# VHH binders against FERM domain-containing protein 4A (FRMD4A), part 33

Target 1, 303 residues: FERM domain-containing protein 4A (FRMD4A), of Homo sapiens (Human) (q9p2q2r20to322)
Amino acid sequence: RRCQVHLLDDRKLELLVQPKLLAKELLDLVASHFNLKEKEYFGIAFTDETGHLNWLQLDRRVLEHDFPKKSGPVVLYFCVRFYIESISYLKDNATIELFFLNAKSCIYKELIDVDSEVVFELASYILQEAKGDFSSNEVVRSDLKKLPALPTQALKEHPSLAYCEDRVIEHYKKLNGQTRGQAIVNYMSIVESLPTYGVHYYAVKDKQGIPWWLGLSYKGIFQYDYHDKVKPRKIFQWRQLENLYFREKKFSVEVHDPRRASVTRRTFGHSGIAVHTWYACPALIKSIWAMAISQHQFYLDRK
Key: E = the ipSAE of ESMFold2; O = the ipSAE of OpenDDE; V2 = 0.75 times the mean of E and O plus 0.25 times the DockQ between their complexes.

## First folded at step 15 (VHH; framework vhh_sonelokimab_d1)

Design x6 (from w2 with T111S; at its last look DockQ between E and O 0.64; V2 from the best seeds 0.68)
Fold by OpenDDE, look of step 15:
Structure x6 (fold): chain B 303 residues (1-303), chain A 127 residues (1-127)
Amino acid sequence: as target 1 above (303 residues)
Amino acid sequence: DVQLVESGGGLVQPGGSLRLSCAASGFTFSDYIVGWFRQAPGKEREFIGAISGSGGSTYYAVSEKGRFTISRDNSKNTLYLQMNSLRPEDTAVYYCAKSEYDYIYLIGSRSLYMDVWGQGTLVTVSS
């Protein structure tokens, strides 16, 4: 089957995927295009009909995944799957570059919540990375139009494009003398401080039918108000979790909470354990399940 | 009504072996994870192990790995616990339990959430 893999550097790989090809093999192939050694942070994903990003399971065949029934090639995305607290922990420059590209893309696509002023600052780093030192207002304005530096939402929040550009220019002038590498590091430093960075969000409901966002990250499992992805309502760190469960439309976590008096569990459970359950369609629950397990494993591997 | 009934308990000498059975009824047995627990006098109930609906996956408490084997026969709606090299400290009431979930990922390996429990069967290991 024909597949198109979108890479983080905007290249597209056209592939004829054989029935027996494993997702891991595909990842290896894609990684080779970047001379990527630290592949463990990355994955291949596709968007389903609902717009949800689904990660390929590495131990499965590529064609075993439920791709949307669309005419044409299957569109796949090479992206960071497992985030880390800081790129300073990465060992390879190629990996750092890809994290940068990934972050840039996520911000531009508004997958990460960012205040407008921060967006302008980030845009200045994109300019510094791509073009070097400030040259002129006219050149910068031209370059900003060509670079994925200003998300649409940020532009809409201000009176004019010119205003936004001026703010970017103001930040950009301060970056004189920074190397490309410094610009990347500084960019990522800001991005890594953003509360929504590195979080995989899933729309779920609780038992009462109230909608929530479930966030999976290197930190654990977080529950957010549906209207606020920034401030979690509940935080379940990986070290607090005892077990994960799922069946059909429900995903549950068992958490050790020493502060909670022994909720008389109908079940002879250990004192201090609470169960939290969320609901979604079976496909999404499976996605949550797969990601939760993989994130936990990632957590263990780094511990 | 969902029911689990344990059997096979009794008196056994140290070093001996015993096989427990749990008969399930009132639900589609093959669709659910089932497991074994035990509770010694004056102690908390502890997890021994569990097995997936299909029998393809087994989960064990770290402390019991190697001596105890969990298996199931879905055609008979029966869960088994094979216990070898029994010790006096294995003396307890052994419980069969059912989970409401199809899949479990064990992190702490201390316990599992189970929604239905049997009445238990007493195993006494004594010389």
Scores: ipSAE 0.748, ipTM 0.878, lowest interface PAE 0.4, mean pLDDT 93
Fold by ESMFold2, look of step 15:
Structure x6 (fold): chain B 303 residues (1-303), chain A 127 residues (1-127)
Amino acid sequence: as target 1 above (303 residues)
Amino acid sequence: DVQLVESGGGLVQPGGSLRLSCAASGFTFSDYIVGWFRQAPGKEREFIGAISGSGGSTYYAVSEKGRFTISRDNSKNTLYLQMNSLRPEDTAVYYCAKSEYDYIYLIGSRSLYMDVWGQGTLVTVSS
């Protein structure tokens, strides 16, 4: 079966995938394109029929995943699956550059909440990284049209494109002499400070049908008001959790009670204050389950 | 009308073995995680282990040292606990229980939430 793997450098790999090919082998192939050694942060994803992102399970065959039933090639995405606090923990420049490309893509596609003023500063680092020192206003305006630097939302919030370009130029002029590597570090330092960076969000509901965001990351499982992905309402760090549970349309977490080494006893289906439950369609719940287990294993591997 | 009924308890000498059974009714047994717990006099109820609906996955408390084996027979709607090398500290009332979930991922492995419990069967380990 034909597969199209979208890479972080805007290239696409066209592949004929054999039935026996494991997802791990596909990841290895894609990683070799970048001479990537630190593969543990990355994965290969696809969008299911319901529009939700799913990740290939590395020990499973690629073609055994539930891809949309559409004609044409299977569309796959190589991207960061496991985020960390800072790129300073990464060992190799190849890994750092891929995290940079991933962050640029997330901001350009408006997957991360970012104020326009921050967008303009970030765009200046993109210019410094790609083009070096500022030369002229005219060159910068041309370059900004060609680079994935200014997401549509930021442009619409201001009087004109020229205004936005002028704000970027103001930041860019201050960067003269910065190396490409320093620009990448400065860019990532800002992005890593953003509250929505590194979180995998899922739209869920509680028992009363109230919508929430559930965010999964190396930090744990966070619950957010549906209209506020920035400030979590509830925080469940991995250290605070005893167990995760799943059935059909529900996903639950059990909070560890540090005073006890025994079970919380309940009868007749009552859940104690220590169990928190969210609901979504079965496909999304399965995605949450897979991500939660993967994120917890990643958390353990880093200890 | 979900019911769980334990049997097989009794008096056993230290070093001996005992097999507990739990008969399940009122639900589709193969769809749910079931497990074993115990409670010694004056102590809190303690998680021992659980087993997936298919029987393909078993989960044991971190305190379990390999003396107990959990199994199930879905054709008989029965959950089992094989206990070997019994010690006086194993004296307790043993309970089976049913989860409302199909899948569990153990993080702490010290406790487990269950929604239906049996009445228990007493195991006494004494010379």
Scores: ipSAE 0.627, ipTM 0.816, lowest interface PAE 0.6, mean pLDDT 88
ESMFold2 (binder alone), look of step 15: mean pLDDT 80; pTM 0.830

Design x7 (from w2 with G35A; at its last look DockQ between E and O 0.84; V2 from the best seeds 0.67)
Fold by ESMFold2, look of step 15:
Structure x7 (fold): chain B 303 residues (1-303), chain A 127 residues (1-127)
Amino acid sequence: as target 1 above (303 residues)
Amino acid sequence: DVQLVESGGGLVQPGGSLRLSCAASGFTFSDYIVAWFRQAPGKEREFIGAISGSGGSTYYAVSEKGRFTISRDNSKNTLYLQMNSLRPEDTAVYYCAKSEYDYIYLIGSRTLYMDVWGQGTLVTVSS
């Protein structure tokens, strides 16, 4: 079966995948294109029939996953699955560069919520990395048209494209002499400080039907008001969790919360234990379940 | 409506074995995780082990050290606990319990949230 793997450097791998190919073998093939040794941070994802992102299970055959029933190749994405606090924990430059490419993609595609002035500063580091030192306003304006540096929403919030370009130029001029590597580090330092960085968000509801975002990351499981992905309403760090539970359309976490009053569902014999439950369609709940287990195992492997 | 009834408790000498049963009714037994707990005199109720609805996955408290085996027979709506190499410290009331969930991922492994409990069966390990 024809598969198209979208890479982080704008390349696509066109493959004829045999029925016996394991997802781990596909990940190894893709990783070899980048001489990537630190494969544990990465995965291969696809969009399912319901529009939700799923990850290939490394111990399963690629073709055993529930891909959308469409004509044309199966579309797959090589991307960061497991984020960390800082790229300073990464051992290899190849890994750091892939995290940089992943972050640029997330910013450009508006997957991370970022203030416009921060976008302009980030764009200056993109220019420094790609083109070196500032030379002239005219060159920068030309380069910005060709580089995916300015997300559409940042442009819409201001009087003109020229205004946005001028803001980028102001930041860029300050970077003279900065190496490519330093530009990458400075870019990532800013992105890593953003509250929405590294979080896998899922649209869920509580038992009353009120919508929330549930965010899964290396930090734990976070609940956000539907209109505020930045500041969590509830935080469940991995060390606070006793168990995870799942059935059909519901996903639950069991935590110790000594500040909270007793609830009717509290576990026998263990004061301060509480269960929190969220609801979504079965496909999404399964995705949340799989990500939660994977993130917790990643947390344990680093601990 | 939902009912869990333990049986098979009794007096046993140290080093002996017992098999406990838990008969379930009032719900679709194979859809839910079921588990064994125990409560020794003067102590908190403690988790022993759990088994998935299909019986394909079993989970044990770290402290059990492999002496107990949990199993289920979905055709008989029955949960079992095989206890071997019994010690006086195993003297307790043993409870079966039903989860409202199909799947559990154990992080802490100290306890599980359960929605229905049996009445218990007493196991006494003494000479």
Scores: ipSAE 0.531, ipTM 0.783, lowest interface PAE 1.1, mean pLDDT 88
Fold by OpenDDE, look of step 15:
Structure x7 (fold): chain B 303 residues (1-303), chain A 127 residues (1-127)
Amino acid sequence: as target 1 above (303 residues)
Amino acid sequence: DVQLVESGGGLVQPGGSLRLSCAASGFTFSDYIVAWFRQAPGKEREFIGAISGSGGSTYYAVSEKGRFTISRDNSKNTLYLQMNSLRPEDTAVYYCAKSEYDYIYLIGSRTLYMDVWGQGTLVTVSS
């Protein structure tokens, strides 16, 4: 089957995927295009009909995944799957570059919540990375139009494009003398401080039917108000979790909570354990399950 | 009504073996994870192991790995616990339990959330 893999550097890889090809093999192939050694941070994903990003399971065949029924090639995305607190922990420059590209893409696509002023600052680093030192207002304005530096939402929040550009220029002038590498590091430093960075969000409901966002990250499992992805309502760190469960439309976590009086569990359970449950369609629950397990494993591997 | 009934408990000498059974009724047995627990006098109930609905996956507490084997026969709606090399410290009431879930990922391996429990069967290991 024809597949198109979108790479983080905007290249597209056209492939004829054979029935027996494993997702891991595909990842290896894609990684080779970047001479990527630290593949463990990355994955291949596709968007389903609802727009949800689904990660390929590495131990499964690529074609075993439930791709949308669309005409044409299957569109796949090479992206960071497992985030880390800081790129300073990465060993290879190629990996750092890809994290940068991934972050840039996520911000531009508004997958990460960023205040406008921060967006302008980030845009200046994109300019510094791509073009070097500030040259002129006219050149910068021209370059900004060509670079994925200003998300649409940021532009809409201000009275004019010129205003946004001026703010970017103001930040950009301060970056004189920074090397490309410094610009990348500084960019990522800001991005890594953003509360929504590195979080995989899933729309779920509780037992009462109230909608929530469930966030999976290197920190654990977080529950957010549906209207606020920035401030979590509940935080479940990986070290606090006892077990994960799922069935059909139901995903549950068992958490050690020393502060909570033993909820009279119908079951002779250990004092201090609470169960939290969320609901979604079976496909999404499976996605949550897969990510939760893999994320936890990633956590263990780095511990 | 969902029911679990343990059997096979009794007195056994140290070093001996015993096989416990749990008969399930009132639900589709093959669809659910089932597990074994035990509770010694004056101690908390502890997880021994679990088995997936299909029987393809088994989970064990770290402390019991190797001596105890969990299996199931879905055609008979029965869960089994094979216990070998029994010790006096294995003396306890053994419980089978049913989970409401199809899949479990063990992190702490200390306990499992189970929705239905049997009445238990006493195992005494003594010379």
Scores: ipSAE 0.701, ipTM 0.871, lowest interface PAE 0.4, mean pLDDT 93
ESMFold2 (binder alone), look of step 15: mean pLDDT 81; pTM 0.832

Design x8 (from w2 with S109D; at its last look DockQ between E and O 0.57; V2 from the best seeds 0.60)
Fold by ESMFold2, look of step 15:
Structure x8 (fold): chain B 303 residues (1-303), chain A 127 residues (1-127)
Amino acid sequence: as target 1 above (303 residues)
Amino acid sequence: DVQLVESGGGLVQPGGSLRLSCAASGFTFSDYIVGWFRQAPGKEREFIGAISGSGGSTYYAVSEKGRFTISRDNSKNTLYLQMNSLRPEDTAVYYCAKSEYDYIYLIGDRTLYMDVWGQGTLVTVSS
């Protein structure tokens, strides 16, 4: 079956996938394109028929995944699946560059919540990395048209494209002499500080039907008010978890409350264990389940 | 409407064996994880083990050392606990319980959440 793997450098790998090909082998093939050794942070994803992101299971055959039932090639995406606190923990420059490409894509696609003035500073690092030192306003305006630097939301918040370009130029002029590697590190330092970086968000409801965001990340599981993806209402760190549970439309975590019960609770029973439950359609709950297990395994592998 | 009824408890001598049963009704028994817990006098309820809906997977508390075997017969809607080599410290009220879930990912081993509980059956190991 024909597959297209969208790569982080905006290229596509087009291939005919044999029925016996394992997802791990496909990941290895894509990783070789980038000379990538640190494959543990990456995965291959697809969008199901309901519009939700799913990840290929590395121990399974590619064609045994539940792809949309449509003609044409299977569309796959190579991207970061498992984030870390800082690229300083990565061993290889190839890995760092892929994290940089992934972050640029997330900012450009507006998957990360970021203030427009921060976008302008980030765009200056994109220019420094791709083109070197500032040369002229005209060259910068041309380059910004060709680079994934200015997401639509940032442009809409201001009176003109020219205004946004001028703000980027102000930042860019200050970077004279900065190396490509320094620009990448500075870019990533800003993105890593953003509250929505590294979080996989899922639209869920509680038992009363109140909508929430459920966020899954390297830090744990987070519950957010539906209108505030930035500040979590509840935080469930991986070390607090006892069990995860799943059935049809329901996903639950069993958590050790890090705050101990009162003296009376301690004396007469209650251990501080609680169960928290969220609801969504079965396909989305399955996606949450799979991501939660994989994120917990990633957490264990880092300890 | 959902009911779990334990039976088979009683007085047994140290070193003896006992088989507990849990009759289930009011739900599709084969769809859910079910398990056994116990509570000794003055102590908190303790997880013993659980078994998947199909019976293909069993989960035992870390402290369990192979004297107890959990099984189920979905044709009879019955969960079983076979207890061998019984000791006085096994004296407790034994409860069966039903999960509202059909999938579990075990991270710790302290307990499992269950939504419906039986009334309990007393096991006394003494002589």
Scores: ipSAE 0.469, ipTM 0.731, lowest interface PAE 1.2, mean pLDDT 87
Fold by OpenDDE, look of step 15:
Structure x8 (fold): chain B 303 residues (1-303), chain A 127 residues (1-127)
Amino acid sequence: as target 1 above (303 residues)
Amino acid sequence: DVQLVESGGGLVQPGGSLRLSCAASGFTFSDYIVGWFRQAPGKEREFIGAISGSGGSTYYAVSEKGRFTISRDNSKNTLYLQMNSLRPEDTAVYYCAKSEYDYIYLIGDRTLYMDVWGQGTLVTVSS
């Protein structure tokens, strides 16, 4: 089957995927295009009909995944799957660069919540990385139009494009003398401080039918108000979790909380353990399950 | 009504073996994870192990790995616990339990959330 893999550097790989090809093999192939050694942070994903990003399971065949029924090649995305607190923990420059590209893409696509002023600052680092030191207002304005530096939402929040550009220029002038590497590091430093960075969000409902966002990250499992992905309402760190469960439309976590009186549920449970449950369609629950397990494993591997 | 009934408990000498059975009724047995727990006098209930509906996956507490084996016969709606090399500290009431979930990912080894419990069967290991 024809597949198109979108890479983080905007290249597209056209592939004829054989029935027996494992997702892991595909990842290896894609990683080779970047001479990537630290593959464990990355994955291949596709967008389903609902717009949800689904990660390929590495131990499964690529073609075993439930791709959207669309005409044409299957569109796949090479992206960071497992985030870390800081790129300073990465060993290879190639990996760092890909994290940068991934972050840049996420910001531009508005997958990460960012204030406009921060966006302008980030845009200045993109300019510094790509073009070097400030040259002129005219050149910068031209370059900004060509670079994925200004998300649409940021532009809409201000009275004019010129205003946005001026703010970027103001930040950009301060970066004079920074190397490409410094620009990347500084960019990532800002991005890594953003609350929504590194969080995989899933739309779920609780037992009462109230909608929530469930966030999976290197920190754990977080529950957010549906209208606020920035401030979590509940935080379940990986170290607090005892077990994960799922069935059909139901995903549950068992948490050790010594402070909470064991809700005397009919279950002879250990004192201090609470169960939290969320609901979604079976496909999404499976996605949550898969990601939660893999994220936890990732956590253990780095501990 | 969902029911679990344990059997096979009794007195056994140290070093001996015992096989417990749990008869399930009132639900599709093969669709659910079932497991074994034990509770000694004055102690908290301890997780021993569990087995997936199909029997393809087994889960054990770290402390019990190797001596105890969990199996199931879905045609008989029965869960088994084979216990070998029994010790006095294994003396407890052993419980069979059912989970409401199809899949479990064990992070800790202390407990599992189970929605239905049997009445238990007493195992006494003594010389």
Scores: ipSAE 0.754, ipTM 0.877, lowest interface PAE 0.4, mean pLDDT 93
ESMFold2 (binder alone), look of step 15: mean pLDDT 80; pTM 0.831

## First folded at step 16 (VHH; framework vhh_sonelokimab_d1)

Design y1 (from x6 with G35A; at its last look DockQ between E and O 0.71; V2 from the best seeds 0.65)
Fold by OpenDDE, look of step 16:
Structure y1 (fold): chain B 303 residues (1-303), chain A 127 residues (1-127)
Amino acid sequence: as target 1 above (303 residues)
Amino acid sequence: DVQLVESGGGLVQPGGSLRLSCAASGFTFSDYIVAWFRQAPGKEREFIGAISGSGGSTYYAVSEKGRFTISRDNSKNTLYLQMNSLRPEDTAVYYCAKSEYDYIYLIGSRSLYMDVWGQGTLVTVSS
């Protein structure tokens, strides 16, 4: 089957995927285009009909995944799957660069919540990385039109494009003398501090039918108001988790909560265990399940 | 009504073997994870192992070191626990239990939420 893999550097790989090809093998192939050694942070994903990003399971065949029934090639995305607190923990420059490209893409696509002023600052680092030191207002304005530096939302929040550009220029002028590497590091430093950085969000409901966002990250599992992805209502750190469960449209987490009286139910375990449950369609629950397990494993590998 | 009934317990000498059975009724047996637990006198109940609905996946407590094997026969609605090389410290009431869920990912101290429990069967290991 024809597949198109979108890479983080805006290249597209056209592939004819054979029935027996493992997702891991595909990842290896894609990684080779970047001379990437630290593949463990990355994955390949596709968007389903609801717009949800689904990660390929590495131990499965690529074509075993439930792709949208659309005409044309299957569109796949090479992205960071497992985030870390800081790129300083990364070993290779190639990995760092890809994290940067990934972050840049996420910001531009508005997958990460960012205040407009911060966007302008981030845009200045994009310019510094790509073009070097400030040259002129005219050149900067021209370059900004060509670079994925200003998300649409940020532009809409202000009176004019010119205003936004001026703000970017103001930040950009301060970056004189920074190397490409410094610009990348500084960019990532800002992005890594954002509350929504590294969070995989899933739309779920509780037992009462109230909608929530469930966020999975290197920090744990977080529950957010449906209208606020920034401030979590509940935080379940990986170290607090006892077990994960799922059945059909139900995903549950068992956590140690010393503040809660022992679950009266015939549970085997210590006093202070609480169970939290969320609901979604079976496909999404499976997605949550897979990511939760993978994310936990990633946590353990780094511990 | 959902019911689990353990059998096969008894007196066994150290080094001996014993096979426990758990008969399930009142639910679709193959759809649920089932597990074995035990509780020694004066001790807390401890997890032994679990098996997925299909029988394709098994989970064991680290402490069992391969002496115990869990299996199931879905055609008979029966869960099994094969115990080998039994020791006096294995003396306990053994319980089978049913999970509410199809899939479990064990993270912590092997505490498991179980929906239904059997009454237990006593195993005594003594010379």
Scores: ipSAE 0.745, ipTM 0.891, lowest interface PAE 0.4, mean pLDDT 93
Fold by ESMFold2, look of step 16:
Structure y1 (fold): chain B 303 residues (1-303), chain A 127 residues (1-127)
Amino acid sequence: as target 1 above (303 residues)
Amino acid sequence: DVQLVESGGGLVQPGGSLRLSCAASGFTFSDYIVAWFRQAPGKEREFIGAISGSGGSTYYAVSEKGRFTISRDNSKNTLYLQMNSLRPEDTAVYYCAKSEYDYIYLIGSRSLYMDVWGQGTLVTVSS
């Protein structure tokens, strides 16, 4: 079957996937295109019939996944699946550059919540990386039209495109002499400090039907008010969790809560344990389950 | 009404074997994880093992050393615990329990939350 893999450098890999091809083998092929050795941070994703992002399971065949029922090629995305605290932990420049490309894509697509003043500074590093030192206002304005540097929301928050471009130029002028590598590091340092960086968000609800965001990352499982993806209402770090549970439309975490004293006739005989439960459609709950297990395993591997 | 009824307990000599049964009714047995627990006199209830709805996955407490085997027969709606090489320390009331979940991922604890419990069956290991 025909597949189209969207790469982080804006290219698309067109291929015919045989029924026996494993997802790991597809990842290896894509990774070879970038001479990528540190494959453990990356995955191949697709959007399912419900509009939610799913990840290929590396030990399964590519064509065994629940792709949308459409006649065209299967659309796949190569991107970062497992985030880390800092790119300083990465061993190879190829890996660092892919994290940079991934971060630029996330900022441009507005997947990361970021103040427009920070966007202008980030755009200056994009220019320094791509074009070198500042030369003139007119060249910068031309370059910004060609580069994915200014997301739509940042532009809407200000009086004009020209105002935004001028703010970028102010930052860019200060960067003269910075190498490409220094610009990448500075860009990533800012993005890595953003509260929504590296979090996989899922729209869920509680038992009363109240909507929440559930965020999954190498740090743990986070619950957010539906109107605020930035500041979590509840935090479940991996070391605090005892067990995860799943059935059909519900996903639950079990934590030890020393402040909780409970006396019931048949509560397992263990005090101070609490279970928190969220609901979504079965496909989304399965995605949450798979991501939670994968993120916990990644956490253990880094510990 | 969901019901779990244990049977097969009794007096057994050290080194002996027993097979406990748990008859389930009032729910689709094959859809849920079921588990065995025990409670010795003066002690907290202790997790022994759990088994997936299909029977394809079994989970045992970390302290378990392979003397006990959990199994299920979905055609009879019955959960089993085969206990071998019994010791006086195995003297306890043994409980069957049903999870409200199909899948469990164990992070740290071998203690599991269960929604329905049987009334228990006494196992006494004594000369």
Scores: ipSAE 0.510, ipTM 0.754, lowest interface PAE 1.1, mean pLDDT 88
ESMFold2 (binder alone), look of step 16: mean pLDDT 81; pTM 0.830

